# VHH binders against Translation initiation factor eIF2B subunit alpha (eif-2Balpha), part 20

Target 1, 305 residues: Translation initiation factor eIF2B subunit alpha (eif-2Balpha), of Caenorhabditis elegans (p34604)
Amino acid sequence: MVQESIISSFRGKLENDPSKSTSLATVETLLEVLDRSRATTVAEFQNELNQVVAALEKTDYSSTSIRSAADLFTRFTSLAPAALLDQEDFSQVLDLYRQRARSFIKNVRGSRAKISKCARLFFTHHMNILTHSYSKVVLETILDAHKSGYHLHVWVTESQPDASGKLVFEELKKNGVPTTLVLDSCVGYVMERIQAVLVGAEGVMETGGIINKIGTVNVCIIAKSRHVPVYVCAETIKFVREFPLNQADIPQEFKYRTSVIERNNLELEHPDVDYTAPEFLTLIITDVGAMKPEAVGEELIKMYI
Below, E stands for the ipSAE of ESMFold2; O stands for the ipSAE of OpenDDE; V2 stands for 0.75 times the mean of E and O plus 0.25 times the DockQ between their complexes.

## First folded at step 8 (VHH; framework vhh_7aqx_2)

Design T6 (from T1 with F107Y; at its last look DockQ between E and O 0.90; V2 from the best seeds 0.73)
Fold by ESMFold2, look of step 8:
Structure T6 (fold): chain B 305 residues (1-305), chain A 126 residues (1-126)
Amino acid sequence: as target 1 above (305 residues)
Amino acid sequence: QVQLQESGGGLVQAGGSLRLSCTTSGFTFSDYAMSWFRQAPGEEREFVGAISWSGDSTDYADSVKGRFTISRDNAKNTFYLQMNSLKTEDTAVYYCAADRRFYPGEYLDSTEYDYWGQGTQVTVSS
């Protein structure tokens, strides 16, 4: 089936390139759909995209990342200028969409470098950093600062249950960054030595809070109690139009994999992510600049104008 | 309403100094990062430097680094540019700009800023 072929292409992008985010794989997959499209109307094309997005959301990859990436892809690519509205051959409209989509994807591919450069403006040259779990953009940020002559000591939580922090520890060690791997329960002990917490996000909510790997909210609460700034590195493609008040307000599809939800045992399941309210965060550092969490809602509105 | 007004421009000899001010009203100044831009005749508007909300972080264009210093006084709603060792190439209209985001360098399009000032002329004679 066509949908199963596109799902296989999507999985292949992620399996063949470990550095590729779910967000980037989503927009690259949607570009493939756009490149092959024979739609003759805007409505026909939008239906085509919506069907593909629904199929991608049924995979066990992050629904948050897929949904936010798809929404922004659509906003940046499928507006038509008035000059093309009366074109009898819709193929010129599709060509404009393709041009915009390629430009959008180029920006997404460059976003980690922009975030890394921006984040360095908040670092000191001798700095103890605490990071929780594995974030590709956080890892790139730390490595960029190290290559630029910053003298960092990085404290990495192991991040149970999947122990993804061990991957960060090994990669930093391989690159000569002084690094200490710690238990998740050690965060309170070590925070006295930390100048900044640096974490990624699976999604940045319109409230300015984040969802990220389980344990993030604990780190951020402890950081706030010790007056340690918390910097979130997140691409704007991860911004989500949700207004949660608490952990319960986060949709289940953001907290659990699709396969877990389908097994009907959610009372028995450990959630994959938690929610950290904006009051525990200091800055959201993005590919369009750094912002206070309180400004995220306003910036989201600008993106959807 | 929102007002950004530059002042302190004028004519100065090469090697001299000037201090520009940007006075603001109509918004909560401490919620905004501030930037200086400049535009010479026939040229595109170019980034000069930016300062974070509290003033703790700054960034400068390579062409002015070491010669220009930006600062802000949130109690006075005022943003400053101290220009030293001026060159004839620094001749331009200087603009202040405000945005809720802190922009490092000029990799963001200048049309992305929320508010702009009127500009003040700086002329550096040889």
Scores: ipSAE 0.514, ipTM 0.811, lowest interface PAE 2.0, mean pLDDT 87
Fold by OpenDDE, look of step 8:
Structure T6 (fold): chain B 305 residues (1-305), chain A 126 residues (1-126)
Amino acid sequence: as target 1 above (305 residues)
Amino acid sequence: QVQLQESGGGLVQAGGSLRLSCTTSGFTFSDYAMSWFRQAPGEEREFVGAISWSGDSTDYADSVKGRFTISRDNAKNTFYLQMNSLKTEDTAVYYCAADRRFYPGEYLDSTEYDYWGQGTQVTVSS
């Protein structure tokens, strides 16, 4: 019953606010759990969080985003002085966790604005940008640049099978940004007109590669072959301690929705995401700065020490 | 051992120009974005400007925009701060810093950078 209520809260956060990321919804939900926690030991509290995270991962929302957000949240909140941990009263520790959690969430909420500002440092006037699928941070970045006086033309892939790119196209058009919708199969054809590829990520791997909407790897390989820079806009909360070597190494729960895993024959299903190796990426633009893909591993270590 | 060493500081009259250099060793220079900071007496350290890995992108504080220019020579493991139209308020100790990240300096705490120089004094007289 408690798990159902938590899942309901999580879903409600996303349904009631379309601008809210899965990652943010995750950590906000975990904060709620923390606020209500009556744990008396670190182990007990950690177990409580783990159970909640497991429940969230059973939803059809991005498991990659949920996991990365939850891991970082847990790591960030679990830091307490030894002197405090040695006390019999665990309530003070929980209070510290709550304070840290709120600070963490505040930073997460401001991440898109920072990314947007940082990204503009790599933009030129009259730039043609190609984007794939629907990314809230990418959309915000483009819109902010447009409002700041950049003359952008945005090429948007349809991004089958759900055609999520059409949503981006419509939003850009509505805001007066010159935009062209293109077939996924036309990416190679239009790449000669493109000056930069701008994509989001469901997850940033320890390798410096990304997991993102199926078709991302195709776009990036084509861009690389034409010497077009590929910029990834991703919040640090999407950094995850995974080290895939190939497409097959992507965890199954990242590739498919939970409902598909449970009900369908996966041999007949296409994955929802693919892996783009770091060699096909130019920069990862984050809320803590832009970095080369090879620097991601080091930054990730810093987050977990 | 990682080293960053500033040079080129000194006394200059208002309206004058000065060029600072930061020479580095002990790390792969091209893998790092480079930044200039300054600290006036009694003031907090403030961001001056930054340059990306290849030098393709730069960022400047509003107070120095249009007057200061940052460049780098990766073959020499050195980056520069050209300061023109200097003002008395530009008087400070100038520090060079290195980090693998490139970011608008206003969002980063000075403690977040991987490496720092010892600083060089710049004094602008009226």
Scores: ipSAE 0.829, ipTM 0.920, lowest interface PAE 0.4, mean pLDDT 93
ESMFold2 (binder alone), look of step 8: mean pLDDT 82; pTM 0.836

## First folded at step 9 (VHH; framework vhh_7aqx_2)

Design U1 (from T5 with S35H; at its last look DockQ between E and O 0.76; V2 from the best seeds 0.71)
Fold by OpenDDE, look of step 9:
Structure U1 (fold): chain B 305 residues (1-305), chain A 126 residues (1-126)
Amino acid sequence: as target 1 above (305 residues)
Amino acid sequence: QVQLQESGGGLVQAGGSLRLSCTTSGFTFSDYAMHWFRQAPGEEREFVGAISWSGDSTDYADSVKGRFTISRDNAKNTFYLQMNSLKTEDTAVYYCAADRRFYPGEWLDSTEYDYWGQGTQVTVSS
């Protein structure tokens, strides 16, 4: 019953605010759990969080985003002085966790704005950009650049099978940004007009590669072959301690929605995401700055140490 | 051992020009974005400018924009600060810094960069 209510809260956060990321919804949900927690030990509290995360991962939302957000949240909140941990009364520790959690969430909420600002350092005023699928941070980045006087033309892939790119297309059009909707199969055709590829990520791997909407790897390979830079806009909360070497190394829960996995016919299903190796990426633009893919591992370590 | 060494500082009259150099060793230069900072007496260290890994992107503080130019030579493990139209308020110790990340300089304080030089004095007289 408690798990159902938590899932309902989580879903509600995303349904009531279309601008809210899965990652942010995850950490907000975890904060709610923390606020209500009556744990008396660190272990008990951690178990409580783990159960919540497991419940969230049963939803059809990005498991990658949920996991990365939850891991970082847990890491950030679990930092407490030894002196405080030695006390019999765990309530003070929980209070500290709550304070830290709120601070963490505040930073997460500000991450897109930082990414947007950082991304402009790599833009030219009349740049043709190609984007794939629907990324909130990419959309915000483009819109902010437009508002700042950049004359961008944005090429948006339809991004089958759900045609999520159409949402981006419509939003850009609504805001007066010159935009062209592109068939996924036409990416190679239009690439000669593109000066930069800008994509989001469901997860940034320790390798510096990314997990993103199916078709991302195709776009990036084509871009690379044409010497078009590929910029990934991703919040640090999406960094994952995974080291995949190929598509097969990506966990099934990252590739497929939970409902699809439960059907037990994955051989007949297309994955929802693919892995783009670091060699096809130029920069990862984050709320802590832009970095080369090979630098991601180091930053990830810093976040967990 | 990682080393960053600034050079080219000195005394110059207002309106004059000066070129600073930062020579590096002990790390892969091309893997780092390079930064210039300065600190005047009694003031906090402030961002001057930065240059990305390949030199394709630069960022400058508003106070120096249009007057200062940053460049780099990856083959020489050196990057530069060309300072034109110098003003008395440009008087400071100038520091070079290296970081794997490229970001707006106002985001980070001096403790967050990977490596720092020792600084070189620039004095602009009226």
Scores: ipSAE 0.840, ipTM 0.924, lowest interface PAE 0.4, mean pLDDT 93
Fold by ESMFold2, look of step 9:
Structure U1 (fold): chain B 305 residues (1-305), chain A 126 residues (1-126)
Amino acid sequence: as target 1 above (305 residues)
Amino acid sequence: QVQLQESGGGLVQAGGSLRLSCTTSGFTFSDYAMHWFRQAPGEEREFVGAISWSGDSTDYADSVKGRFTISRDNAKNTFYLQMNSLKTEDTAVYYCAADRRFYPGEWLDSTEYDYWGQGTQVTVSS
C-alpha cells in the first residue's frame, strides 16, 4: 500500500524546483519512505520500496530515471545485509539504512559545488559560453566562475517549448553576468563567437553519450563542426546503464510523458529530449572528477559492483 | 607492467628549488590525468596539484600556489613538479598518481586512483 502523501511529496519536489532532477527527487522520496517505515524484515522493507517505486513510475516523469535512482539508493543504503542479521531488533537495521541514505543524499546535494570547481579549470578568463535549456549545475558553474573573476558573456537559448532558458537569463542578469537570450535556431549564427558550450544532462549513458532537453544534439553537432568544446556538467546520480545508438533507441519514457505514451500514436508526438552521441562531447564533468566520454562505461561499472 | 617512478628529490635549503620527475610506462600516458601528492611524517597524504590529459589545465593546493608549477611531456611519458621558494613545511614524501579522471582540489579515496608511484623524499632545512 502506497500512501498518497508520498506521491504528492514527490510531485511537489519537482514542481517547486523545476531544476531538480527526477533522480534526486526519487531518492529524497525514498528517504521519506525509509524514515516512516515500520518494516520488521529486510524482505518487508524491500517490498515497501518496490511498491513506492512502482507508483512513482506511473507518474508523468521518466521511469528509467526513477528506476536507476532507486537502484542506486538501494545499493548504497542496504549493503552488508549479512552483518545486519546479528541485530536484536530490525529497527537498528533501519537506523543504519537511514544513516547511509542521509550521507548519500548529502553527497549528492554537494555535487554541484564540486562540479563547478572542476569545470572552471577548463575556462579561460575572457570567454563566450553557450548554454542550452536550464541546468542548475550549469547555472551554478557559471556563477562560480563569475564570482572567481572570470569575464564571461553567456549566450542562453530560450529552449522551447517551455522557455526555460528565460529563467537562466534572468538569474544571470540578476547576478551581473553579461548575458544574451537567443532563439534555439540562432545557435549556428552565434557559434563562431563561442569558446565553450556548457550543458547539463537528464541522463549520462554508459556509452558516454547524453540524454538532455530537445535541441541539445543540434547544439553539440554545430559545436563539433566549429571545433568548440562541449562540456557536460552532470552529477553521478544521473548515470544510467543504457546503450542508445540513435534517437530511435532512446527509451520512450525519457522522450515522452507517461500520459502521452499511454494514449497516443507516438509517430505524431514531439519528443521532450534527444540523444547526443559521445563523439560530439568533449568532457563529462562530475562530482567525482572530469572524464572523457569513453571513460564513463568503466566508471559506471564501478558504481554497480 | 605499469610503472610510475618519481625522481629528483633530496635535501635543499629553505628558499631553494627542486624539480621532481615522474616517469611512466605500461599505459597510454595521454589518456591519464596526473596528480602530485605529498605526505609529511605523521600526517595524512595531501593533494599538491594536478594536470589534465593534454596539460592545458592545472590545479594546485592553496599552500603551494605561486611557488610550484606542474607540467607534462606526453611524448616522453613524463610528469614534472617544479618547486620554488621551498619552506620547511614542504618536507614530505612526494607521490605521483595517474587516473582517467581529472579531479582538481579534492582528494579521491586512494583506492580510486588507478596507479601510484613509490614516492621520493624532499627535505627542506632552515
Scores: ipSAE 0.536, ipTM 0.819, lowest interface PAE 1.7, mean pLDDT 86
ESMFold2 (binder alone), look of step 9: mean pLDDT 82; pTM 0.832

Design U2 (from T5 with D59Y; at its last look DockQ between E and O 0.88; V2 from the best seeds 0.75)
Fold by ESMFold2, look of step 9:
Structure U2 (fold): chain B 305 residues (1-305), chain A 126 residues (1-126)
Amino acid sequence: as target 1 above (305 residues)
Amino acid sequence: QVQLQESGGGLVQAGGSLRLSCTTSGFTFSDYAMSWFRQAPGEEREFVGAISWSGDSTYYADSVKGRFTISRDNAKNTFYLQMNSLKTEDTAVYYCAADRRFYPGEWLDSTEYDYWGQGTQVTVSS
C-alpha cells in the first residue's frame, strides 16, 4: 500500500505540471522515499530505493528515463565515505543523503536556465533558428535569448502525428518571437535560410548520438548537408549508457513510448522517436557545459564513477 | 605527459598592459576548450574567461569584460590572455586550464577541469 501512494504521488507530479520531466519527477519521488526512510543500513536503504524504482518502471512512463534518473540520484546522493559508514547512528548517514538529494534536485531544477545561458554563447544577435517538435529546454532557450535582446526568427516543424510543434509555435508567438510553423516535409526547403538547428533529446547516448522525436534524424542530415550547425540542448539527467548503432538498436523502452505496447497493434503506429548518430550533430549543450558529441562517452564515465 | 605552462607574467603599472601565454603539450589541443583563472593571495581561484575549441566563442567574467581578450592559436598549441587597463585588483597568480567542455567557469567547480598549468604571477602596482 506504501508503493501505491508513492506511485500516485509520482503520477500527480507529472499530471499537475506539464513542464516537469519524467526524470525530475522520479528524483523528487525518490526524495520523498528518502525523507520517510527508517533504514538502519546502506543495504536496507538501497533495497528500499530499488523496490520503488521497480514499481515506477511499471508505469507507462519511460522506464529508461526512470532508471537513468534513479541511477544518477543514487550516485550523487547515497555514496558515503568509509569513515561515515562507521558512525554509531545511521540516521546521520540518512541526513547526509537528504542534504545531498536536495542539492541535487535544486541543480536539476536549474538545469534549463544553465543550458539557456550556455547556448547563447553560440548565437548571433540576428539569427534564423530551426527547431523540430516540442522541447521544453529548447523553448526556454529561445525565450531567454529573445528576452536578452536577440533578434530571432524561429522556424518550427509541426511534428506530426501529434502536432506538438504547434504548442511551441503558439507560445513563441504569444511572446512576440517572429515564428513560422512549417510542415515536417519542408525542412529541406527552408534550411538554406537557417543559421542553426536547435533540438532537444529524450536521451543522449554514450556514442554522443541522441534519441528524439521522429523526424529529428531527417532534420540533422539535411542540416549537415547544408553546413548548418546542430545544437542539442539536453540536461545531463538525460544521459544514458547505451550504444545504438542504427534505428534497430533504439532501446525498446523508447520505441514503446507512445503506448504502442498497450494497444498491441504495431502496424497502426509509427515510431515516436528516431536515433541521430553523432556525426550529424555539432554540440551537446548541457547544464555542465557544451561538448562535442565525441566527448559524451568520457563525460558519462565521470558521472558513473 | 600533459603539460600546460604559463608565461608572460611580471610587474606592471596600473593602466598598463600585459600578455600571458599558455603553451601546451601531451594532448590534442584543438579538442579542448581553454580557460584562464586567477588567484589572489588569501582568496579562492576566480574565473577570468574561456574560449571554445576553435576560438569562435568566448566568455568573460564581468570583472574583466572589455579589458581582457582571450585568443588561441591551434597551430602552435598556444592560448593567450591580453590584459589591458590593468588595475591593482588584477594582481594574482594566473592559471590556464583545459577541459573538453566549454562553459562559463563561474558556475562550475574549478576541480572539474581536466588539466591545469602551474601559474604565472601578475603584479599591478599603483
Scores: ipSAE 0.561, ipTM 0.832, lowest interface PAE 1.5, mean pLDDT 85
Fold by OpenDDE, look of step 9:
Structure U2 (fold): chain B 305 residues (1-305), chain A 126 residues (1-126)
Amino acid sequence: as target 1 above (305 residues)
Amino acid sequence: QVQLQESGGGLVQAGGSLRLSCTTSGFTFSDYAMSWFRQAPGEEREFVGAISWSGDSTYYADSVKGRFTISRDNAKNTFYLQMNSLKTEDTAVYYCAADRRFYPGEWLDSTEYDYWGQGTQVTVSS
């Protein structure tokens, strides 16, 4: 019953605010759990969080985003002085966790704005940008650039099978940004007009590669072949301690929605996401700055130490 | 051992020009974005400007924009700060810094950069 209510809260956060990321919804949900927690030990509290995360991962929302957000949240909140941990009364520790959690969430909420600002450092006036699928941070980045006087033309892939790119297309059009909707199969055709590829990520791997909407790897390979830079806009909360070497190394829960996995016919299903190796990426633009893909591993370590 | 060494500082009259250099060793220079900072007496260290890995992108503080130019030579493991139209308020110790990340310098304090130089004194007289 408690799990159902938590999932309902999580879903509600995303349904009531279309601008809210899965990652942010995850950490907000975890904060709610923390606020209500009556745990008396660190282990008990950690178990409580783990159960919540497991419940969230049973939803059809991005498991990658949920996991990365939850891991970082847990890491950030679990930092407490030894002196405080030695006390019999765990309530003070929980209070500290709550304070830290709120601070963490505040930073997460500000991450898109920072990414947007950083991304503009790599933009030129009148730049043609190609984006794939629907990324909130990419959309915000483009819109902010437009508001700042950049004359961008944005090429948006339809991004089958759900045609999520159409949402981006419509939003850009609504805001007066010159935009062209592109068939996924036409990416190679239009790439000669593109000066930069800008994509989001469901997850940034320790390798510096990314997991993103199916078709991302195709776009990036084509871009690379044409010497078009590929910029990834991703919040640090999406960094994942995974080291995949190929598509097969990506966990099934990252590739497929939970409902699809439960059907037990994955051989007949296409994945929802693919892995883009670091060699096809130029920069990862984050709320802590832009970095080369090879630097991601180091930053990830810093976040967990 | 990682080393960043600033040079080119000195005394210059207002309106004059000065070129600072930062020579680096002990790390792969091209893997790092480079930044200039300065600190005047009694003031906090402030961001001056930064340059990306290949030099394709630069970012400057508003106070120096249009007057200062940052460049780099990856073959020489050196990057530069060309300072033109110098003002008395430009008087400070100038520091070079290195980080794998390229970002607006206003976001980070001195403790967040990977490597720092020892600094070189620039004095602009009226």
Scores: ipSAE 0.851, ipTM 0.931, lowest interface PAE 0.4, mean pLDDT 93
ESMFold2 (binder alone), look of step 9: mean pLDDT 83; pTM 0.844

Design U3 (from T5 with D56Y; at its last look DockQ between E and O 0.80; V2 from the best seeds 0.00; counts 0 for: pae E 2.4 > 2)
Fold by OpenDDE, look of step 9:
Structure U3 (fold): chain B 305 residues (1-305), chain A 126 residues (1-126)
Amino acid sequence: as target 1 above (305 residues)
Amino acid sequence: QVQLQESGGGLVQAGGSLRLSCTTSGFTFSDYAMSWFRQAPGEEREFVGAISWSGYSTDYADSVKGRFTISRDNAKNTFYLQMNSLKTEDTAVYYCAADRRFYPGEWLDSTEYDYWGQGTQVTVSS
């Protein structure tokens, strides 16, 4: 019953605010759990969080985003002075966790704006940008650039099978941004007109590679072959301590929705995401600055130490 | 051992020009974005400008925009600050800094950069 309520709250956050990321919804949900927690030990509290995360991962939302957000949230909130931890009364520790959690969430909420600002440093006037699928941070980045006087032309892939790119296309059009909808199969055809590829990520791996909407790797390989830079806009909350070497190394829960996994016919299913290796990426633009893919591992370590 | 060494500082009259250099060693220069900072007496250290890994992207403080230009030579492990139309308020110790990240200079304080130089004095007289 408690799990169902948590999932309902989580879903409600995303359904009531289409601009809200899965990551943010995750940490907000965890904060709610923290606010209600009556744990008396660190271990008990951690177990409580783990149960919540496990429940969230049963949803069809991005498992990668849920996991990365939850891990960072837990890491950030679990930091307490030894003196405080030695006290018999755990309530003070929980209060500290709550304070830290709120601070963490505040930073997460501001991450897109920072990414947008940083990304503009790599834009030129009249730049043709290609984007794949629907990324909230990419959309915001483009819109902000447009508002700032950049004359961008945005090429948006349809992004089958759900045609999520059409949402981006419509939003850009609505805001007066010159935009062209592109068939996924036409990416190679249009790449000669593209000056930069701008994509989001469900997860940024320790390798510096990314997990993103199926078709991302195709776009990036084509871009690389044409010497078109690929910029990834991703919040640090999406950084994951995974080190995949190929597509097969990506966990099944990252590739497929939970409902699909439960059907037990994955051989007949297409994955929802693919892995783009770091060699096909130019920069990862984050709320803590832009970095080369090879620098991601170092930043990830800093976040967990 | 990581080393950043500034050079080219000195005394110059207002309206004049000066070119600073920062020579680096002990790390892969091309893997780092480079930045210039300055600190006047009694003032906090402030961002001057930054340049990305390849030199393609630059960012400048508003106070120096249009007057200062940053460039880099990855083959020489050196990057530069060309200062034109110097003003008395440009008088400061100028510092070279390196970080794997490229970001707007106002985001980070001096403690967040990976490496720093010792600084070179620039004095602009009226």
Scores: ipSAE 0.696, ipTM 0.876, lowest interface PAE 0.5, mean pLDDT 93
Fold by ESMFold2, look of step 9:
Structure U3 (fold): chain B 305 residues (1-305), chain A 126 residues (1-126)
Amino acid sequence: as target 1 above (305 residues)
Amino acid sequence: QVQLQESGGGLVQAGGSLRLSCTTSGFTFSDYAMSWFRQAPGEEREFVGAISWSGYSTDYADSVKGRFTISRDNAKNTFYLQMNSLKTEDTAVYYCAADRRFYPGEWLDSTEYDYWGQGTQVTVSS
């Protein structure tokens, strides 16, 4: 089937390139759908996209990343001038969408470098940094600073249950960055020697808070208590129009993989992510600049309105 | 009513110094990162330097690094550009700009800033 082929392409992108984010793979996959589309109306095209996105969300990759990327892809690509919409041949509207989508994807591919350059403007040349879990943009930020002459020591949490922090630890060790792998329960013990916490995000909420790997809220609460700044490195493709007040407000599809939802009693299952409210965060560092958490809502409105 | 007003421009000999000020009103100054741009006749606006909300971080264009220093005084709602070792190439209209985001140089789209001043002329003669 066509949808099964596109899902296989999506998985292939992620399996064949370990550095590729779920967000980037999503928008590249949606471009493939757009390139092959035979839609004759905007509504027909949007239905095609919605069906593909729903199928992608059935994979065990981050639902938060897929949804945010798909929403931004649609928003960035689908506005057409009135003159073009008056034409009987919708293929010209699709060609405009394709042009916009390619420009959008180029910008997304460049986002990590922009974030890395911006983030190091907030570093000192001798820093102890704590990071939780695995974020490709945080890893690139640390490596960029190291190559630029910063003398870092990085504490990486193990990030149970999947131990994803071990990947960061191994990559930093390979590149000669002084690195210590610690238990998630060790964060309080080491925080007194930390000058900054760097974390990624699976989603940046309109509130200015974040969704990230389970354990992130604990790290940020401890950092707040010790007056350690928390810098979130996140591409704007991760921005999500949600207003959570608490952990319960986070949709179940963000907290659990689809396979878990379909097969298990969620009352008994371990969530994959938590929510960290904006009061525990210092800066959101993005490919469009650094901002205070309270500015996120305004910037997100500009992208959607 | 938001207002950014540059002052301190003028004529100066090469090798000399000049200090520009940008006085602001109509917004909470400490919520904004501030930037200097310059524009020579017939040229596009060029990034000069930026300063974060509290002044903790700065960024400068390579062409001015080491010669220019930016600073801000949040109590006075004012930020400054100290220009030393001026060259004839520094001749331009200098603009201040404000945005809630702190942008590193070279990727900034000048059309994306929230507020702009009207500019002040700096002329460096040999």
Scores: ipSAE 0.474, ipTM 0.809, lowest interface PAE 2.4, mean pLDDT 86
ESMFold2 (binder alone), look of step 9: mean pLDDT 82; pTM 0.842

